# Ledger of designs, part 20: VHH binders against ATP synthase subunit gamma, mitochondrial (ATPC)

Target 1, 283 residues: ATP synthase subunit gamma, mitochondrial (ATPC), of Arabidopsis thaliana (Mouse-ear cress) (q96250)
Amino acid sequence: ISTQVVRNRMKSVKNIQKITKAMKMVAASKLRAVQGRAENSRGLWQPFTALLGDNPSIDVKKSVVVTLSSDKGLCGGINSTVVKVSRALYKLNAGPEKEVQFVIVGEKAKAIMFRDSKNDIVLSVTELNKNPLNYAQVSVLADDILKNVEFDALRIVYNKFHSVVAFLPTVSTVLSPEIIEKESEIGGKLGELDSYEIEGGETKGEILQNLAEFQFSCVMFNAVLENACSEMGARMSAMDSSSRNAGEMLDRLTLTYNRTRQASITTELIEIISGASALEAAK
Key: E = the ipSAE of ESMFold2; O = the ipSAE of OpenDDE; V2 = 0.75 times the mean of E and O plus 0.25 times the DockQ between their complexes.

## First folded at step 7 (VHH; framework vhh_8dlx_2)

Design a4 (from e05 with R97K L109Q; at its last look DockQ between E and O 0.03; V2 from the best seeds 0.00; counts 0 for: grease 25.8 > 24.2, placed apart)
Fold by ESMFold2, look of step 7:
Structure a4 (fold): chain B 283 residues (1-283), chain A 124 residues (1-124)
Amino acid sequence: as target 1 above (283 residues)
Amino acid sequence: EVQLVESGGGVVQPGRSLRLSCAASGFTFSDYSMHWVRQAPGKGLEWIGNIYYSGSTFYNPSLKSLVTISRDDSTNTLYLQMNSLRAEDTAIYYCAKFPKYYSWSGTRQSFDYWGKGTLVTVSS
């Protein structure tokens, strides 16, 4: 066992520590850039939920699960968690004459779900975070989904941000205008809308379509921001843990280095003594 | 390898109807939503509508009463029925396919495959 080998291991561990600390700092900077926006976006769709109803358990024929994940790893379990929830929603909504499809955002959920769910993926978008995450950008993505994916219910799966050490797997449900109209005949909220004069000559159906589209864009915008915050928070935690583990390993390697160095010095002294003894015998 | 070929264009008088066809090959037609888009002379592209692989449709609101999109998965053919044609409907009509997998570029995602188009001219 050589002191050089131990020293080389110490150098490698110190490099890992430096890299993980830098990655933690980058994640912290990115989190600060988006956290306030995510918090401010949490109220965007709540008035529409109050008006349109909130029935996340409603039984529909066409469910689409929108799975939000990251493009990069090293962020703890945020990606595996949304995949697990998405698979649970698949099982819950599958059945005779029921269809479940996936829309996947992010490379990590795509990679996991390609293994066993590829035939149920109707749309997959990656690299969303390489561009600004503003409402205009996300509303364009939402429009692409609406124009290319048929649904009765969209179930958006993401990690809601609470702190760098806590995120909450969350499902937000958006119903198609057809489903909203059917449910309002039972629940009555749409009847309250009938009591208002609607300017501009639009029908109730056209208004519901516009409101549902706006609701989806707002929910999607918040979900994307929340998931970005949770990714950065989880990455901070993972990098902090890796830095601590590297530090502990470095401490242990330092002890080993000192022990190995002392053993090597002792061996060198024995060789000097043994060599001197051999030279005396050879005289 | 993916090929979309429109047909059925020509000169028609105002008020008449016209049906366009799009023959598809090189992909599993029945698995995809398909779109119709048009471009009038000197104008940008105008999305007409979509038909989902299930057969359900979603139209540009300004054109909803004037057009009908249908599909025949046994012949891999997409159709556009246009009624009560007007001079402003003069355009090149394209069928188009949207990508299933793509990277977000910061702008609206374009269709990955288009036909060469078929010209419809509405004149006396």
Scores: ipSAE 0.596, ipTM 0.806, lowest interface PAE 1.1, mean pLDDT 83
Fold by OpenDDE, look of step 7:
Structure a4 (fold): chain B 283 residues (1-283), chain A 124 residues (1-124)
Amino acid sequence: as target 1 above (283 residues)
Amino acid sequence: EVQLVESGGGVVQPGRSLRLSCAASGFTFSDYSMHWVRQAPGKGLEWIGNIYYSGSTFYNPSLKSLVTISRDDSTNTLYLQMNSLRAEDTAIYYCAKFPKYYSWSGTRQSFDYWGKGTLVTVSS
């Protein structure tokens, strides 16, 4: 191996190291920006959970799995994880007289799931993560989803942020007004609404519909932010690992380079010495 | 005495539009939300939508037909505009008065007053 070849490889690896380091820093900055928002958003859906409960194991006829993924890669296994969980939910909720549909958010999940689940995908939305999504944008997304699906249960699959090195696949469940009403009859928490006098301008159905829609938007908002945090964290970790690996490779290549150079020098010296000796012998 | 009288029903062809009216009397019409409900032959009651006393509207999301509810408080009249009617829209259509207040735990949200209904038949 020529010294030049090794040098070229070193240059390439060094560039990779620099790029990945830069990407790590960018991801870190973005994480800081979104983490506070994610934390603040946690309070939005909590009242609904308190009121309506969280029953992920509820048996319903129509399930819609909303899979939240990233649009960009280089973020480890967060996307494969949500897809895995989503597929598992499909299997759990599929059966005779049961329908499961997918709503895919993010290019990465779309790319994976369209290969084998195309017929079950009702809606796909991509290119959402160009900018941090605000509530208004997510609410629009939520509305679009609701307009395109019929559901007894919405099952939102996302990666909850724990730390830069850890995310938790999470499923949040939002029930339809009809299911909420049925559950309340069986001992649900809707009895708390008895403390309120309902104005004649709104029917129970309307109230429940509004609550469900609002719940969904809040859950989606939180989920999107959590997922963004997880993405940034995963990317940081991935880039850090890549940068370190590149560094190690660079060290190895440097050693190789030095060895090759020394060998070349040695060879050159031998040739010079041999030549000189030959000249002396010829005198 | 509270009275609600529906009108405008009849036989219509698929794809056509129909406007129903409900004449209200015996109460302050402008103070109450009004609702449209229908009952198809052999089926239960289906809520269509309502218009609030404020003029805002809310519709059953399961409705496939395009409906618009409006009101004229000056004439104490409630309207239901139905477009692109289908055979499945064949039903008796009722206007109903909603109480000003109700309790969540109360039995089925009952309208306090109903019209006698008007028959809409969608047939080719």
Scores: ipSAE 0.077, ipTM 0.527, lowest interface PAE 1.4, mean pLDDT 88
ESMFold2 (binder alone), look of step 7: mean pLDDT 79; pTM 0.789

Design a5 (from e05 with Y53H Y113V; at its last look DockQ between E and O 0.85; V2 from the best seeds 0.69)
Fold by OpenDDE, look of step 7:
Structure a5 (fold): chain B 283 residues (1-283), chain A 124 residues (1-124)
Amino acid sequence: as target 1 above (283 residues)
Amino acid sequence: EVQLVESGGGVVQPGRSLRLSCAASGFTFSDYSMHWVRQAPGKGLEWIGNIYHSGSTFYNPSLKSLVTISRDDSTNTLYLQMNSLRAEDTAIYYCARFPKYYSWSGTRLSFDVWGKGTLVTVSS
C-alpha cells in the first residue's frame, strides 16, 4: 500500500470526523431551541385530552394513522420506529368493514412506507421541518389533514422526547365529533360538556367539531415538536458515534501510515546499500 | 394534461339556486378530494367546502348560504349546488384538487390544480 494512498484516506476520514462533529453541534443547538417549546406545548393539548379523552383502544370503522417522521436522515432509528408502530396500528385496526389509512408526515417515513403501503396512503406531506414550526403553521397542516382525510379516529404516531439518547414512540388519539358524541352517550367524559353553558347559539355538534379540530391541532403541534426534539437528539447521538468511529479509524490509519513509511525507508536504504556494494565490487 | 374546468356560472337573482359543475380530466378523479373555493371582488379566497373520496362532505361553517357539494366519479364531475343565493355570494368560483403528495407550504391549502373559475353574479 502506497503511503500516498494511506495519506489520502486519512484526509478523508479526518474530514468525516470534522463534518460529523459540526453536525452534532448544529443538532445540539437546534435541540436547545426546540426543547423548551416542546415542553411548553404540553399544556396546550392536555386540557382537551382530559375533557375529550384519549382512548387508543377505541374500536372505530375509519382509522387514520398519522405518522410523523423526519425529512432528513442521519437520525438513528427514530423513523423506522414510528413506521413500525404505524404498521402495528394498521394491523390492529384493520378488519372486516374497517378502514385504515395513512397520513405520512416527513420524507423518511414516506420513503419507507411507499414501498409496501402505497395504496393505503391517503396523504403525504414533506418538507415540514425546514424551520421550527409554530402553532399557526401546524394548524394549517392540521386543517389540510382534516379537510382532506375522513376519519373516526386519528392516531398520531410520533417520538416523544425523553433524552438525547432516548425517545418514546407515542400514539395520541383524536376522535371525530361523531365518535365523541357516541362515547358521551355511553357514559364517557363528555358528559361534562352538558354542564357548560353554550354561548353564541352554536349547536353541540358545532362545538364538538371545533373542539376536535382544536384538539387535533394542539396534539399535532406537540407531536411535531416532540418529534423534532427526538430527531435532534438522535442526530446528536449518531453524529457523536460517527465522529468517534472516525477518530478510531484515523488512529489506525496513522499507525498504518507510519509502518508503511518505515518500510519504504528501509527498502530505499537497502537499495542504496546494495547499489553501493555493487559499485564497490565492480572496482 | 391535468385540467379542471368550471361551468354553470352566470347572473342570477337573489333567492335563486345555481348549480356549478367542474369537469376533471387528465387524472384519476376518484382518488382525490375535491374542493370549492370562491373569491369575491376585493376579497381573498374563501374555502367553501370539500368532498372526500368516500363522497362525504365538509363545509365552511361560516357560509350563510346553503351549499351542497357532490361528485360523479363516473363522469369525473364535481358539483356545487347553491341555494337561496344572496348578493354576498357574488364571486368567482373555483374548483380545486388537493394533492395526495405535496411539499408543505405552511400558509394555506396546497391545491395543485385549479380551474379557471366561473363567475357567479347575484343581482336584482
Scores: ipSAE 0.780, ipTM 0.915, lowest interface PAE 0.6, mean pLDDT 91
Fold by ESMFold2, look of step 7:
Structure a5 (fold): chain B 283 residues (1-283), chain A 124 residues (1-124)
Amino acid sequence: as target 1 above (283 residues)
Amino acid sequence: EVQLVESGGGVVQPGRSLRLSCAASGFTFSDYSMHWVRQAPGKGLEWIGNIYHSGSTFYNPSLKSLVTISRDDSTNTLYLQMNSLRAEDTAIYYCARFPKYYSWSGTRLSFDVWGKGTLVTVSS
């Protein structure tokens, strides 16, 4: 092999190392910008869970799986993981007289699921990340889903952020106001609402609808923030690994380059000595 | 060419009923949720409600008792029945289609196809 071939490969690997280092730093900056908000959003729906219940295995006729994914790749297994969980939920909830559909958020899950699940996709939204995420924007998305997707239960699939090297595939379930009211009528947890006197003009149905809508927007807000943190953490980890591998490859190529260059110099010196000897012999 | 065309608007006396129609063409009507939206003179858009492809409906809570949305998938037609009309119901009424696939823009009403609108005037 020539020194030029080794040097060209070294330049390619060094460029990869520089790019992955830069991508790691950008992901780290973005993670710090959003992490505190994600952690603070984790308690938003706790009072509603206490009132409305948290029965994720409730048997319903129409389940909708909301799959949260990223718009950009290079974030490890974040997107494939939520697709796997979403497909498992499909199998668990599908059957005769039962229907499962998907709502997909993010380009990466859309691309994967278009291959084999397109007929089951009722809604697909991309480019949520183009603007900084806030509650108002996620509330608009939640409202779009509520107004356009018919469901008994929404199963929101996302990656809960734990650390830059760990995330937790998570499913949060939100029930329709109609299902919540039905559970109240048969003496479920919400049946205690009937024991309280409600002053004013609101009906029980209106109260349940407002609570369910607020619950969904809060759960969606947390889920979107958590998934964004997990995406940035996974991207940091992937870029760090790629940069370290490039650095190790550079070290090996440097050794090869030095050995190849020494061999070339030795060959040149032998040729100079041999040529000088031939010239002296010709005298 | 995807198109929505409203009809049935006009001048109507207070307390009367009116039914608006929206003819759809150029797409598989039965695959979409369809919406009604109105705009009173000098005011912003107000969402009235939607009807799912299943025939189930979801209404603006402030209008729920006043309107009924229906669809006929065999004729690709969306309907809005309005009862007990008041002067404040004077508006241009639009039908709109919600997209199945879209890029997020933060827009409150994410409709991709709108009709031209039909004017309803409630007066004596």
Scores: ipSAE 0.495, ipTM 0.755, lowest interface PAE 1.8, mean pLDDT 83
ESMFold2 (binder alone), look of step 7: mean pLDDT 82; pTM 0.822

Design a6 (from e05 with S56R R97K L109E; at its last look DockQ between E and O 0.04; V2 from the best seeds 0.00; counts 0 for: pae O 13.4 > 2, placed apart)
Fold by ESMFold2, look of step 7:
Structure a6 (fold): chain B 283 residues (1-283), chain A 124 residues (1-124)
Amino acid sequence: as target 1 above (283 residues)
Amino acid sequence: EVQLVESGGGVVQPGRSLRLSCAASGFTFSDYSMHWVRQAPGKGLEWIGNIYYSGRTFYNPSLKSLVTISRDDSTNTLYLQMNSLRAEDTAIYYCAKFPKYYSWSGTRESFDYWGKGTLVTVSS
């Protein structure tokens, strides 16, 4: 083995270490920029859940699974986890008179699911994180889904952020405005709405649709922010691990370099001495 | 090439009804939801409603009682029935197609193909 080969490997590993440390720092910065907003968005729609409900157990004819994933990799199991849960939901909700379709957000889940689920994908959007995540941007996405995707219930699959080392696969269920209106007329939990005066002269149906649309956009906003936080936390962990592994490899290569260098010097000295001895023997 | 061609516009008296058509070509019409959008003079775009491939509809709440969207997949034609027209319904009416696979742009005008529009003028 050559000392130059070992030194070239050391240079490569050191570059990998520098790159992964930089990627960790960037992910940490992005996480802090979003984390507070994600945590605050968890309560944004609480008053609406008290009035509209979020019945995760409701059995409907048309379920749509919204799979939230990242556009970039190197974030541990974030993307494989949401795909796994999405496939499980498909299996659980499909039946002879029940239809299940997918809405895919993010390049990574799209790439995985296009191989075996393409015909069930009704909408796929990528590069959501190329723009700053704010309510206005995510509400446009929610509107795209509402206007273009036929559903009775949406099952939003995302990774809820707990910490840089922990995220929780989560499913949030949101009902279509049509289902909400019908349950309001039946007088379930929405019967509380009838006890309030209706200001502005709008019909009950119009009010409920506006509230359901707002609830949906708020749930989507939180889910997108949570998944972004979990992505960045998982990326920090992955990059930290890669940097530590690179550091350990560099330590081992340094030891090898020193041993190889010492052995090479010894070999050169032996060859010089052996050559000199051969010349002396020829005399 | 995707083409959407609206027709049926014109001048109509208040209180009358009007049916607009949109002829579609260049894609598998029966696989897509289709939309109607209008633009009144000097105003922004207003979404009217959508019809899914199944024939179910979803309308702008402000227009829900005034319009009916239908489709005929055998002729690749989208329809908009408008009733009890008023002066405020004067606009250019477009049919539009939404992409199934797209990159996020952040705009509310995410439709990838539009018709040329048909002008509806409601006047006495």
Scores: ipSAE 0.550, ipTM 0.778, lowest interface PAE 1.3, mean pLDDT 82
Fold by OpenDDE, look of step 7:
Structure a6 (fold): chain B 283 residues (1-283), chain A 124 residues (1-124)
Amino acid sequence: as target 1 above (283 residues)
Amino acid sequence: EVQLVESGGGVVQPGRSLRLSCAASGFTFSDYSMHWVRQAPGKGLEWIGNIYYSGRTFYNPSLKSLVTISRDDSTNTLYLQMNSLRAEDTAIYYCAKFPKYYSWSGTRESFDYWGKGTLVTVSS
């Protein structure tokens, strides 16, 4: 191996190291920006869980799986994970009398799922991650989803942020007003809703509808923010790892370079000495 | 006895609007979700949309035409407003009652009662 070849490789690896380091810093900055929002958003859906409970195993006839993914890559396995979980939910909830449809959020999940599940995808939304979404934007998205699908249960699949190095695949379930009402009749937590006086002249059905819609928007908002945090964390970790690996490679290449260089110099010296000796012998 | 009677169908020109009605009797109308389904000549059943007892509506995302479903619980009537009708909208339109169990598949078996249908012909 020539010294030049090694030098060129070193240059390439050094560039990779610089780029990945820069990307790490960008991801870190973005994470800081979204993490506080994600934490604050947790208070929005929690009251619903307290009121309605969490029943992810509910058996319904119509499930809509909302898969939240990133638009951009280089964020480890967070997208493959949500796709895996989404597919598992399909298997668990699909059958001759059970229908499962997908709503895909994010380019990466779309790219994966369109290959084998195109017929089951009813809605796809991409390019949402350019900027962190605010509640108003997510609310619009939620409304759009509700306008395009019929469901007994919405199952939102996302990566809950735990730390820079850890995320938790999570499924949040939002039930239709009709399912909520049915569950309440059989002794669910919502039975208590009947004990509340409804103000403002709204019917129970209207209240349940508004509640479900609001719940969905809140859950979606939190999920989007959590996913964004997870994305940034994963990217940060991935880039950090890449940068470190590049550094190690660079060190190895440096050693190789030095060895090659020394060998070359030694060879040249031997040739010079040998040549000189030959000349002296010829005199 | 549950009865569903569609009305409002007929021959219309392309680009026009039409409003279909479905009169319901024999059950507590306000407690049930109602659906619209259509069948074009030589084609299978196509689910159009539904309205819950709560007033929430869902529509087939594949529909190109603008449709609005509404209900009047005081008169036990379901409505389908169709705008900008095209030749491809020619079909028999059915109203269907959703059963007590919430099993939505968009197929005929998903519903426990059907109307007789009303023919809509879009022709120039």
Scores: ipSAE 0.000, ipTM 0.188, lowest interface PAE 13.4, mean pLDDT 86
ESMFold2 (binder alone), look of step 7: mean pLDDT 80; pTM 0.799

Design a7 (from e05 with S33Q Y113V; at its last look DockQ between E and O 0.78; V2 from the best seeds 0.00; counts 0 for: pae E 2.3 > 2)
Fold by OpenDDE, look of step 7:
Structure a7 (fold): chain B 283 residues (1-283), chain A 124 residues (1-124)
Amino acid sequence: as target 1 above (283 residues)
Amino acid sequence: EVQLVESGGGVVQPGRSLRLSCAASGFTFSDYQMHWVRQAPGKGLEWIGNIYYSGSTFYNPSLKSLVTISRDDSTNTLYLQMNSLRAEDTAIYYCARFPKYYSWSGTRLSFDVWGKGTLVTVSS
């Protein structure tokens, strides 16, 4: 192996190390920016979930799994995880006279699921993270999903942020107003809704519709933020690992380079000495 | 070429019924949910309703007119049945396709294919 080849490789590895380090820092900055928002959003959906319940085991005819993923790669296994959970939900909720469909958010999950679940995808939304997402934007997206997808239950699959090195796949369930109403009639926690005085002449159904819509928007907003945090955390970790690996490789290459160089010098010296000896012998 | 073509519009008297058709071509019609939208003169677009893949329908609750959306996947045709038409129902009626795959721009999801529209005039 020529010294030049080793040098070129060293340069390449050094570049990788620099790039990954830079990417780590960018991810870190983004994480800091979104983490506070995610934390603040946690209280937004809780009252609604308390009121309407989160019943992931509810048996319904039409389930829609909303899979939240990243648009960009290099974020470890967070996308494969949400896809795995989503597929599991499909299996659990599929059956005779039962329908499960996917709403996919993010390019990475789309790419994975499109291969084997194309027929079950009813909506795919990508490039969500081009701009910082605010509640208004997510609420609009949520509204569009609600209006354009048939469901008894929405099952939102996302990675809840725990730490830079840990995320938790989470499923949140939002029920349609019709299902909520049915559940309330059966005497569940939803029966408490009957205790509330309806102001303004709205029907119970209208109220439930509004609540369900709001719940979904809040859950989606939180889920998107949590997922963003998880993405940034995972990316940080991945980039850090890559940078370290590159560093180690660089060290190894440096040793190789030095050895190669020394060998070359030695060879050259031997040649010179041999040549000199030959000249002396020819005298 | 992906195309939607509305037909069936015209001048009708109040109280009458009208059935609009939307012929789809260039794509697998059965794989898409379809929508009806209208635009009255001087007004913005108003969403009427949609029909899902399953054939289930959803309508704008603000509509006072009786509307029924249906589809025939064998003929790639979307229908809008309107009953008891009123002057307020005068508009250009559009059929539109809702996409399966959407690149989010920060705004509402939009239809990716529109018809040219058909004019419905309700006049005595």
Scores: ipSAE 0.399, ipTM 0.671, lowest interface PAE 0.9, mean pLDDT 89
Fold by ESMFold2, look of step 7:
Structure a7 (fold): chain B 283 residues (1-283), chain A 124 residues (1-124)
Amino acid sequence: as target 1 above (283 residues)
Amino acid sequence: EVQLVESGGGVVQPGRSLRLSCAASGFTFSDYQMHWVRQAPGKGLEWIGNIYYSGSTFYNPSLKSLVTISRDDSTNTLYLQMNSLRAEDTAIYYCARFPKYYSWSGTRLSFDVWGKGTLVTVSS
């Protein structure tokens, strides 16, 4: 009822505005630091498509869905989107003689999927972004996945960065060496290997293994960078919206404050305080 | 309580064969990839091989023809068969579980559950 009550609500809303503005600036700074690298990494897998052919929808017996999510929240629909796509891939690839399993990267997708998909999770990794996102770190993770997960196809689900206000759910597919060799025999675009390396057939197998490992490392590196950009962009947008809403509430409280100085007590002041309390509780 | 208990160690004559067992309890054994690792006196850990939950195995190339890893999911038991034992095979043999859930540390993923080990001594 008093001008002091209005001032206390103004302090609370102003503090929220300061905090969300700071979080927006941190997200914007992180996005600037990684965006160019993500864009430059988009071409890393293109030579593998040209070499091995472009059949990412190939029907295989064992599909493993690699779901990339964030460790921290407040980034809009980034995490729910990749979970939704991952579940759709499960339904599309499961069948009488077909198995689908999950590898989950990030705390948020783990928390969502643990409730109903626990038995299908073969590996779950969190806190990847605690360390610098560089090729060396991501390639170590990629290698650990490759040597500890059985698959015919890995389907990496992530949010490709489009802009601060838009991200594109994306699936990238990496095939096992065995499947790559089968597709090469059927008519892939795999060029001739050096003759001395393929004599006896065993050298071709080693080349395909190394190629698959390198392909997965490159695809994972791009996917992790893209997902980091999308996370930061979505967080930036969410924090900007929150700051704007706080600013609008401050404007309304300022009008109420000025009206209260003309009158002792007002019902309008009580209504605004009730609204501000509901908004604070919702955070 | 998650537990791995090795057995079957002891003193063995050179040239003989030996089978080690690893009894697992406190977790769904059939869901996990399992490994054998050994440590010879005065040396570091040496990876012997693994067995995937599907039954697929991979071995240290230097030991591939000398060892066989198997599992029995009905008894929650992991096995290591060793043939043509030599004095250099004297070591403490450990079974280890590969994790399904972990926090990234910036370094290679490591085992989350180890047995206490069983000593194998190859001597006359």
Scores: ipSAE 0.391, ipTM 0.657, lowest interface PAE 2.3, mean pLDDT 82
ESMFold2 (binder alone), look of step 7: mean pLDDT 83; pTM 0.830

